# VH-VL binders against Putative 6-carboxy-5,6,7,8-tetrahydropterin synthase (queD): the designs that were tried, part 2

Target 1, 157 residues: Putative 6-carboxy-5,6,7,8-tetrahydropterin synthase (queD), of Pyrococcus abyssi (q9uxz4)
Amino acid sequence: MKRVVSIKRRIYWTKEFDSSHFLELEYESKCRRLHGHTYRVEVEIEGEPNEHGMIFDFNHLSELIKTLDHKVIVSEKWVRYEEGYVLIEKNDKLLKLPRSEVVVIDKPNVTAEYIAEWISERILENAGENVREIRVRVWEDPRSYAEITLTLKPQGS

## First folded at step 10 (VH-VL; framework fv_roledumab)

Design H17F (from f7 with heavy chain Y32F)
Fold by ESMFold2-Fast, scan of step 10:
Structure H17F (fold): chain C 157 residues (1-157), chain A 120 residues (1-120), chain B 107 residues (1-107)
Amino acid sequence: as target 1 above (157 residues)
Amino acid sequence: QVQLVESGGGVVQPGRSLRLSCTASGFTFSSFRMHWVRQAPAKGLEWVATISYDGSNKQYADSVKGRFTFSRDNSQDTLYLQLNSLRPEDTAVYYCAKVYYSGEWYFDYWGQGTMVTVSS
Amino acid sequence: AIRMTQSPSSFSASTGDRVTITCRASQGISSYVAWYQQKSGKAPKFLIYKASTLQSGVPSRFSGSGSGTDFTLTINSLQSEDFATYYCQQYYSYPLTFGQGTRVEIT
């Protein structure tokens, strides 16, 4: 009755967020200064539908990106914690900001590459066994992006 | 699938030492801040210590500061908690716990726990 | 340190009941509160974060609310598997602190 074929399923999601950062670089660069970007995140997830017909719940992606929006993103290497505050000490900077205004990432620097990797790892935490691949692209500007792909092992690998 | 497995607990006399370990699997261990949380018999949860993804930043509860040392080996996906100068009030089940991510210090995964009993 | 005061310490309930557990912070913590369920002899299980966001896989009968200093966990229509001890945790500031726990016991 029905022709059987191999099906590859992928979902796509995208959202912008506005945040500031600075980079630790060995050379002189404007990127070492505190500055902002309108980032764009693109997420592609390949997998099979679950009981509810979903590969992944887009609401999880929305909530994750909200945590980055209107924040100062900093490396774990640069911070100390006080009651209600994050103290950021790197290069010639010493900043003390309310906890609610800072996102600390477990990466050595706050590049598009590391932001994409950090996002991909948070997505992985919510991925079921039906997910086969997670691809995250982070655009700092309309002209450039960094991309991370996580490939999930088949059962028994 | 995230898994955390603790070991190293036991029964010791006051003043003695123990070394707890926690082996992680199912996530990129080197990218996460980790914690130890303990629970005394028939009591609630008490946060003990935290360690950053690279081991450079550590914080301890005042009750254990100066006696406990937290460390990690990212090449082996393992956490260590060195318990020195143990006191009866340190008697508890010790859990290692993974945070959802740095900056969001709620624990999405916990180990099964390892029991430390300090008794004379 | 931020003190988390949980009430009641215990709650006697039957299946089908609505259970509400309260958690009060000694200072404003915005929405930086998580809730955990712990069954006898087991590790805690993560339920809710950011005061009201339910973790994937947690039944919809669980809900959280609150902001600032007052927070609640509600279990609508208690099931047999919900008899456990529940803990709130603030993650606004170090040291991280938990409420003392609320034991939901069968009547």
Scores: ipSAE 0.272, ipTM 0.748, lowest interface PAE 4.4, mean pLDDT 88

Design H18K (from f7 with heavy chain R33K)
Fold by ESMFold2-Fast, scan of step 10:
Structure H18K (fold): chain C 157 residues (1-157), chain A 120 residues (1-120), chain B 107 residues (1-107)
Amino acid sequence: as target 1 above (157 residues)
Amino acid sequence: QVQLVESGGGVVQPGRSLRLSCTASGFTFSSYKMHWVRQAPAKGLEWVATISYDGSNKQYADSVKGRFTFSRDNSQDTLYLQLNSLRPEDTAVYYCAKVYYSGEWYFDYWGQGTMVTVSS
Amino acid sequence: AIRMTQSPSSFSASTGDRVTITCRASQGISSYVAWYQQKSGKAPKFLIYKASTLQSGVPSRFSGSGSGTDFTLTINSLQSEDFATYYCQQYYSYPLTFGQGTRVEIT
């Protein structure tokens, strides 16, 4: 009996991390203050198994999220660097923190949208040609998240 | 797969100019701080310049400050390094290099380099 | 600028040897050191960051250690593809600086 079977494979990974941020907003808001969140990252990767039987190595996800955990996340636009320190200047704030306590993201702001985008782009760098789609959700609280989806095409398609 | 390809090198006389380019693929170019690093023949590596992900912030090594200009075109995934008032000591292979993110200045990917020779 | 000094400048080794390269910073740089491998005529290849963290895909025979001012790159059992020049780089502060390089040559 020759039944045609099409298989679509997806892996799912999730982890919480605790970090602080503040937003650059054109209007007054409590979100402009330095404050913390227990973020949750959900990652879904769709593709075919590689020679090791993996679509993507979960260890890369763990190491990436470890970079964000217990840090102050800031925009590259707000910072200057001094020996061993990050000097953060934006609006009414002036903070000088050890480099080990700060994550500087290459985004104009530190919204859940930009954090999700930053994470998705770092995942993409470690993705092989067997990967077809990367989805990243960043929950800022239990009721809301931002989502980024990267769709990948084979070379020469 | 991340790839960086440099071009624009050549042989010029002292005082002349060259424009180097670096085309990027395999990553979201517009979301990364980028660098130029050079290497003179039979010498070690020397950091030359950095440019922020959006091109708004740039830094240069003292040896090239005022002579070299770094720029980027995120719509074309391309870096440019304008080399003016070239000196014999600027003779080197010029590499463009990517960092992991703005807060970590180690170079996870390098181009293959383009040779600049300044001689009379 | 932070000066990075490597030792030795060069040495001869055979496959199977244990190779140790040292790098000293002129001031404390915590663990902000990366290591690169460069083969003749090629671009540098990233090996290690944060003094001791191996990049994915780099063979486990490579290891890094150190903190503060003294750092070491070790290749536990040298293979034929490991004959190259190795560079340390500090990324504690700008300007970014590299060691002068250590050439590992076949005996």
Scores: ipSAE 0.656, ipTM 0.865, lowest interface PAE 1.8, mean pLDDT 89

Design H22A (from f7 with heavy chain S52A)
Fold by ESMFold2-Fast, scan of step 10:
Structure H22A (fold): chain C 157 residues (1-157), chain A 120 residues (1-120), chain B 107 residues (1-107)
Amino acid sequence: as target 1 above (157 residues)
Amino acid sequence: QVQLVESGGGVVQPGRSLRLSCTASGFTFSSYRMHWVRQAPAKGLEWVATIAYDGSNKQYADSVKGRFTFSRDNSQDTLYLQLNSLRPEDTAVYYCAKVYYSGEWYFDYWGQGTMVTVSS
Amino acid sequence: AIRMTQSPSSFSASTGDRVTITCRASQGISSYVAWYQQKSGKAPKFLIYKASTLQSGVPSRFSGSGSGTDFTLTINSLQSEDFATYYCQQYYSYPLTFGQGTRVEIT
């Protein structure tokens, strides 16, 4: 008789992007200042191959991260919109930037935790029924990252 | 698989009220800005209102401001549109619609719509 | 409010035809235009954003172009499933506005 084996399939994708942010914090911190990072995103997706032999299309991940690259990332809570522009008002800051240079995330703050969560949510809405887990890590520097894991169970179970 | 399902439409007389609902699935509803768009019979699309992911910031078309109220229940993945002081010109199919994120105000997913008829 | 005007309002076409629909904004809106397809009795379906970027899964026979005030949707080889009404939408500023629609009918 042949050996009985269980197969778990996982794909890995990574990319850097350069963007600016600031944090809303209730205590003093230089992180409240507008500043930049070279972020690194790592994506791991576990699942079964679809009819084309793919768990997930890497091109979608590339386009998603391109959306964040060379932008100022801000919280939806801090903005209002004018023709062609985003007005950012929070703490001691007032910025008016072209919409093409800003990414507004639907999160209360622009931490690595919330950026990772935002990325995972956009991946989720494009995930097929063959996907079982999505893991996203966002590194703000070489020493620290935030991680979000989404576990998808079979429909109706 | 993203899905939006509207309900609550019906036939009412001018001056009456209706409450529309839209139930969302297949995405993290609590993290997206949502919209209502309507379409009168044999007419084009008309934007009605928007609501931020946490319900804190809302905008309305001038034609409905003061009469319609947009709200959301993130624990139930549901949108509500309260239609008050309805007028014949409010007769339309009402769609709920999702955007990719707050900075992109085009609608990547739409519900099937619910019909509101205001007639004497 | 930014007015979006489509041309023509309707026309007849046959399968295999190249179809061109124009959308004009009453003021400059950069490339903040989306296009939708709506079949009779159905909800609109998203086709294009940022004037020229096709949504994933939309057939390559669809293309968009334009910037500023003049925008065009082209269907290079019309298929039977393409007979529908098409709408442009500006998302440059609130209130969001749509064109009046262009109905593509079988000849």
Scores: ipSAE 0.745, ipTM 0.887, lowest interface PAE 1.3, mean pLDDT 90

Design H22T (from f7 with heavy chain S52T)
Fold by ESMFold2-Fast, scan of step 10:
Structure H22T (fold): chain C 157 residues (1-157), chain A 120 residues (1-120), chain B 107 residues (1-107)
Amino acid sequence: as target 1 above (157 residues)
Amino acid sequence: QVQLVESGGGVVQPGRSLRLSCTASGFTFSSYRMHWVRQAPAKGLEWVATITYDGSNKQYADSVKGRFTFSRDNSQDTLYLQLNSLRPEDTAVYYCAKVYYSGEWYFDYWGQGTMVTVSS
Amino acid sequence: AIRMTQSPSSFSASTGDRVTITCRASQGISSYVAWYQQKSGKAPKFLIYKASTLQSGVPSRFSGSGSGTDFTLTINSLQSEDFATYYCQQYYSYPLTFGQGTRVEIT
């Protein structure tokens, strides 16, 4: 007898990047100091193939993560801009860095949670109507990660 | 798909006020720095103002500083530009524009624009 | 403020022509230049960022180059839909500034 088969399609992509950050915390912590991580990003996208047989173009993911690599990642809340530079001021820190060395994210803090959310939002802009779910995981070290899942509703009739 | 739709333009006399709106869809509006850019009839593009993703910081072109106020309502995915003390030289099509992300101030998406005419 | 000067102000061309538009910054701006196309009565359309990176969906006949102070937009083999005004924009520092525009007109 024939069975009814439901197909779920998912693609997976991963890449590491090296960047620096610091956290705004209401308590004293080493994490408030400027320091670096070798981050790892994992992306899973569920959907149906588009007219080209693709759920999502991996080249876009590669280009997106390149923008984060070898940068100081900072919150938009902490920065002011000057000719060719980003001025980073938070608590007792004052840093002036060339724009090419800084990534400013539209988040209140630079946690793995907010980095994952920021990445997911850039991916969403390039997602077609064939995409059903975007899942982004950001590892700060080999033992811990934060995960964001965006669930996309089907378009109306 | 990313879309921006402006409204609120019109014809006013010098010294009057207008409030422009821009409604966004197709992206996480609350996570993006936004801009207004204008274009006078038969002239080029002029940057007007920017607002951070959370509305906490704003910057204005010197020509409009003190007269224009930029604001946003993230719950409604809407931008507002309050135009006060309008002058004939403010006559222009006003566009709202999105950046790819905060650190890169080029405009990947623009609205269709709304016309503001300041005349006697 | 950084001044962006385009040349020429207008360009008379025919389909099939190779068109080159130049944009000069009043100071070094690395590669922080974007290019836009604007057709009569329409909003600007994003073409290129970081001087040479083409936006997805923009025809490959468009290309950008340059760094520092001198930048170019090239249209290889002009098509009928390419008659428009083109603008460069620096995003190296605030205030953001645009070139005055180059109008590409049919011969």
Scores: ipSAE 0.649, ipTM 0.857, lowest interface PAE 1.8, mean pLDDT 89

Design H23S (from f7 with heavy chain Y53S)
Fold by ESMFold2-Fast, scan of step 10:
Structure H23S (fold): chain C 157 residues (1-157), chain A 120 residues (1-120), chain B 107 residues (1-107)
Amino acid sequence: as target 1 above (157 residues)
Amino acid sequence: QVQLVESGGGVVQPGRSLRLSCTASGFTFSSYRMHWVRQAPAKGLEWVATISSDGSNKQYADSVKGRFTFSRDNSQDTLYLQLNSLRPEDTAVYYCAKVYYSGEWYFDYWGQGTMVTVSS
Amino acid sequence: AIRMTQSPSSFSASTGDRVTITCRASQGISSYVAWYQQKSGKAPKFLIYKASTLQSGVPSRFSGSGSGTDFTLTINSLQSEDFATYYCQQYYSYPLTFGQGTRVEIT
């Protein structure tokens, strides 16, 4: 059974997390209020095995999503940092929460689109030269998700 | 391929001003909170200032409040630190530094630094 | 401000040695500690965050541990490229503060 075969390798990982957020919107909406979701994140990574035989270490994905779980997710645009606290001011809200209870994302808003993008960027920072594609889906409920795909170009001459 | 390149350092007399800059490449600069950290042989590493991704929120170390001003130009991927009323104790290598992401205050990338010497 | 104190301030080591550097915070900071390596004439290099999480690409001979006030950085089987000054940093509270550094020198 000696054949010439090309192989593509992809890994899949998924996990739910429960967190709260609010949106900055130019119109009145219930989404401007602090509220929660049970999110689901799905990650697909395509690449070649590294020196340990892995495309990407699932422990990094697990730890990343743990940082989002049972937190208030806010935009970096809304925050100021004080001793041990994050001060959040937006949409007629003024919140002062312990640092451990807040996740600040470097996005202009806390939509599924921006959460997916933020997650993809954190995965990229831990990706080796063996990774070729990162795909992240974030579901806000069982019916809707946002998806981000990062296509990585190999180092060329 | 993340790079931060500082410039604008030099030798000045006490009371004078300098403008430091830091040019960024290899990441989405407009999405990241940035910092300045300095290092003098007498003190070691000392945090100086931070600026939010849109430039609206700034914080300074007590030792430089009222004298240093942090700003950014997201269209040019550039940070600026205006140093006014310089004192001999401000003598240090000044680094710009990127956070891993805005909610965490540790630095995954640093520039090579620019030397500020304040002497009479 | 939270004071970070490293021990020792310097010491001599040989390749193959196990090196342990300690860092103590003046108050409880949970696990909000990062470690950096700085070689002579160069900028600091990021190694570890959250006291024990190794940054991607950092050799596995580096490890961190601790919580609360006491933290350690360990280099198992020191290599020639590891001779440098190492700094801890707390990021529990502003202002951000660093230890004074520990210089690891060749014997």
Scores: ipSAE 0.149, ipTM 0.684, lowest interface PAE 4.8, mean pLDDT 87

Design H23W (from f7 with heavy chain Y53W)
Fold by ESMFold2-Fast, scan of step 10:
Structure H23W (fold): chain C 157 residues (1-157), chain A 120 residues (1-120), chain B 107 residues (1-107)
Amino acid sequence: as target 1 above (157 residues)
Amino acid sequence: QVQLVESGGGVVQPGRSLRLSCTASGFTFSSYRMHWVRQAPAKGLEWVATISWDGSNKQYADSVKGRFTFSRDNSQDTLYLQLNSLRPEDTAVYYCAKVYYSGEWYFDYWGQGTMVTVSS
Amino acid sequence: AIRMTQSPSSFSASTGDRVTITCRASQGISSYVAWYQQKSGKAPKFLIYKASTLQSGVPSRFSGSGSGTDFTLTINSLQSEDFATYYCQQYYSYPLTFGQGTRVEIT
């Protein structure tokens, strides 16, 4: 590549998942009610090929999103645990659900912003030194999304 | 890319104290529940304690309740385990460990461990 | 506390062998079991969660099964890098508990 000064490589992956949530809000809103979405997640990862010629294995993304699919997503702040169950008490709700049906995220609320951040953190854990940027976009519906971008620094020093 | 590095172990006499530290990198430390697990020489693994992402919820194994104190400094990506009133049976390698996420209490990443020896 | 009992405590095997390690819980824990591999002088390495779900990057010769009280880790064709101590762990309720470990030694 004698004529090329630099090369930038980016991969793109997308998948839908169906899950329910509710929001903790200090004002009246239908979003405080338990409701569902067909979410769409988009992932862009920039980096260099590893020893296998991959920037990131798409299989890891598929497995991660399966974790969220067909679940009730709740904030750790709203829950306590009993044998085999998650008890959710927030707003006007008291729910007791099997642990297998709930995803508890370590965020203050279950907004698209915090879901995108949670997903980006899981992706980061599986990223090698060849990865330079991770971008995650979470659509709650066809018209709106939240986006998180992680810029990774070299770990050589 | 996830790394956990423990430090602060050593040799002490019964009744003394030590403070263990665990420094995290490669993940958003402030977003994760963390644990300490120990392993006595030539023995199995024993869970010691857990602390929530914001430090507001802590649980301890009965064998260490009242003697060990778990804390975290999210600004420094560091866990602390204060070991007080140490007993010979506390002799072990102490690991800090990360859970996959808040609702799942299996350990996807472990540190290398730091050795605590309580002897005369 | 939920007691986790592994059997056997140790055994010898040869490369190519099919190896089975059993873990029994003192009460029902659904499928909330994880398995770890530990090599001498090293920290444990995560293998399996939810009794049967393999961690990405773990060779397919490893598999887990079981629900309720009886759980099994199987290595279908033992390789030289598999000689290690294996631990089961329940995460159904606190306090979290581990089995005593099963050491797999080369013959």
Scores: ipSAE 0.399, ipTM 0.799, lowest interface PAE 3.4, mean pLDDT 89

Design H24E (from f7 with heavy chain D54E)
Fold by ESMFold2-Fast, scan of step 10:
Structure H24E (fold): chain C 157 residues (1-157), chain A 120 residues (1-120), chain B 107 residues (1-107)
Amino acid sequence: as target 1 above (157 residues)
Amino acid sequence: QVQLVESGGGVVQPGRSLRLSCTASGFTFSSYRMHWVRQAPAKGLEWVATISYEGSNKQYADSVKGRFTFSRDNSQDTLYLQLNSLRPEDTAVYYCAKVYYSGEWYFDYWGQGTMVTVSS
Amino acid sequence: AIRMTQSPSSFSASTGDRVTITCRASQGISSYVAWYQQKSGKAPKFLIYKASTLQSGVPSRFSGSGSGTDFTLTINSLQSEDFATYYCQQYYSYPLTFGQGTRVEIT
């Protein structure tokens, strides 16, 4: 008798990065202050191997997270640009930093939820037709994380 | 499978108006700053305008300020460029273009373009 | 506005040739330069950002270099699909500006 085998493939990747942020909140909170975290990103991708035998290239994930490392992460809502600098004005803060030290994300706030969503969107843009699911978790500390899951359906081609 | 599809181009006489549209798919449209870039026949690329992800921050090239209006409808994944008081020098293929994220103003994806011809 | 000047305006080249295109900014722009390839009748295709970082999927025969005011795009061993017009773009400051283009022509 022939065996019936079903194979499901998933890869896992993780990396830490150190960056600063602050939150726009309508109520008082220490989170409104500029502060840092050692973030941890976990990525799981489910799919089939491509022509090179890979579901997704880990080097792309490494380069993406390198973009966030040792930066001040801010919302596009808070910034103006002045020849080589980012001027950040929100709440009671006014900061002027070189562009190389800032990551501006297209999100209304810089929460773990929005950072995870931003990362998932960058990964999605580089995912081939062989990818079926992308899951991203962003930990702000060892006890808590936010998670985004993207489920992808194949299309005829 | 990021796609941007422009429409609304055509032939029009000087002084008239056109509205260009760009429909986006394959990415979270509401999370990205978008741009319009044009190219006159047999000439190079010229940046026209940009709009922030939520639509509140817009910038225009000096050549089109006061005549062109950029807007977006995030519920429909669509960009609009209203072209008013058109001049022969506005004749060009108009592309909508996406940036990787707000802090980096280079264009990772472009639409196929829509041709605007202004002639008398 | 920052003016971007490309040279040469055109190259006549053969498959296997090494092609070098230069782009000069009218003021210092650090490494905020992108390069695009455009084939006749098509939209531009993104190649390089931050002066030297190759976009995923772009062949390794393409490379970029430079900082400040002088930037270079090199195609190490020209292939048939590389005959196109190439544009540099600065994204240091608004308004965004492009070079006038360099056409790479066969023969």
Scores: ipSAE 0.508, ipTM 0.821, lowest interface PAE 2.7, mean pLDDT 88

Design H25A (from f7 with heavy chain G55A)
Fold by ESMFold2-Fast, scan of step 10:
Structure H25A (fold): chain C 157 residues (1-157), chain A 120 residues (1-120), chain B 107 residues (1-107)
Amino acid sequence: as target 1 above (157 residues)
Amino acid sequence: QVQLVESGGGVVQPGRSLRLSCTASGFTFSSYRMHWVRQAPAKGLEWVATISYDASNKQYADSVKGRFTFSRDNSQDTLYLQLNSLRPEDTAVYYCAKVYYSGEWYFDYWGQGTMVTVSS
Amino acid sequence: AIRMTQSPSSFSASTGDRVTITCRASQGISSYVAWYQQKSGKAPKFLIYKASTLQSGVPSRFSGSGSGTDFTLTINSLQSEDFATYYCQQYYSYPLTFGQGTRVEIT
């Protein structure tokens, strides 16, 4: 009997990081306060092996998540830059923090959804033409996560 | 892979205008702060302007402020730099450049550049 | 604006040589320095950020060091493809500024 053989390859990587944030919300919520999370990032990448037999180099993921670790994550919309510092004004807060302690993301808010999207976009930059899908899941606690999937078309198709 | 392609350069007389474009691919263009950097013939690099991911924040070098206008069309993955009241001193190759994120203003990817020549 | 001054302006070297390019900021900029390589007729290529962090894919013979006002780019064993102009850039504050460039020329 003839079989259909179609191979899909997917790699998985995970790491925790500890960081703080606050949310801009139209309604009152504890989430508007500056608070912390032990986040967990899960990354799945589907693709074909490259010339070295790899779909994606896990070292890029480790360096990316190191960028987020032990930082205050804020929206680009809330910040002004001063030499050596980031000035943050939103939700009755006025914070001046050393630039090295802040990660400014190009998103309108600092939700798990936008953090997952920001991570996925930086992964995309290091993805070769052999990558077909990037899936990023960000857990704010053990019971909940946000997920972003990027579906990529082959170059020149 | 990340790619930036500039176009719109040319030869113009002083006082004239040009519109430069930069088409992006290989990254989520709508989520990145972008820059223009120029280089005069046989000279070094000079930062020109920046635009935030949503175009709500723009900054310009003093030498071009009031004459150049930076804009973007996130639906087309395209940057525009409108060059008005051009001077001979504006003669340069113009590069569009990407930053890693808004808090880090080094350029991890550059376009190939487009030449603007202003001469009488 | 923060002025970035490179030395030397040009350097004649042979393959296998160790080349050191220096960059000095007019004020303290912590480690907010990037380095770029530019070959004739080409766009600049990103090499190093945060003074000493090498971009993935850049050969390990390149290294950066320094903090505050004084920074160096070192090429440990010069290869034929390394003959180019090198630029430092501060990203401590706007306006962003570059050094004037150092041309590494074949002897």
Scores: ipSAE 0.714, ipTM 0.876, lowest interface PAE 1.4, mean pLDDT 90

Design H26D (from f7 with heavy chain S56D)
Fold by ESMFold2-Fast, scan of step 10:
Structure H26D (fold): chain C 157 residues (1-157), chain A 120 residues (1-120), chain B 107 residues (1-107)
Amino acid sequence: as target 1 above (157 residues)
Amino acid sequence: QVQLVESGGGVVQPGRSLRLSCTASGFTFSSYRMHWVRQAPAKGLEWVATISYDGDNKQYADSVKGRFTFSRDNSQDTLYLQLNSLRPEDTAVYYCAKVYYSGEWYFDYWGQGTMVTVSS
Amino acid sequence: AIRMTQSPSSFSASTGDRVTITCRASQGISSYVAWYQQKSGKAPKFLIYKASTLQSGVPSRFSGSGSGTDFTLTINSLQSEDFATYYCQQYYSYPLTFGQGTRVEIT
């Protein structure tokens, strides 16, 4: 279009997942207890269509979030592994759970911020040269979310 | 794109030391558990060691415990493997490898490898 | 340590052949098996995880199956670029262990 200075294209995807966590905190809080949330993930990806006319394949997002659903999410700092099991030792807790029921994230804590960051990093690995920005929001409840934004450069720039 | 590049291999006599490096790009290095895997000439793959994303949790194969030290510098996106008291049976191509995430210990990306030769 | 045994150790095949590689674990490992392809002089390439899940970008002629102790990698119609050594790996427990490899050679 001769009259249009630029076009920005963005896709939006959202899904809920149900999972449990607990937080490592220096102070007393009920958030240190094992508890659950119905999380909501919102993903916005800005870019140009690739050779197939897509900015990003939504199937990758669906598969990624299935990894988190119906799991106990824990920090890598709190765990050790025993033949098919994850042993979780932190604060006042000692839990031994089947490996299939646990997601271990490479973060120091299991906050909405770190969950959003972990999700954004997995999305980044599947982003092509056509992607310019990845934004991830993780809602722990209807009133609050954490947000991570990754600004990307094309390969070789 | 995800890339891992190893360096530091060479030819060395038994009992000597080498330091291997692996530089990472194309992913958030500080958020991933990393591994070293080796392959002796005309042999299969052998897992060597792993290091957590923050460098605090390390595990080693029994064959290298007490001789090899794994470390990382997240500010430089670099892994180090210090090889001490090298033996002829340590002769191998050494690969650094990335896992999908710390709970899944399969290797989605590998470096091209660096050759360590221990000979008399 | 969990021992992973592949069979056969090597075999000759032609393009268009259906090839099957078997991997046996010394104890039950559920579905915690990955498969890799390694071409001469190159690093291994990731193919399959969780016994049967194909990595994005890997041709659909590759498939995996199995659970417990017995696992299979199948190449449904062998292409020229598939002549390589294939390795299974268990990730059920540390130390991580690989099969000895199966070399697929052109006839």
Scores: ipSAE 0.630, ipTM 0.856, lowest interface PAE 1.8, mean pLDDT 89

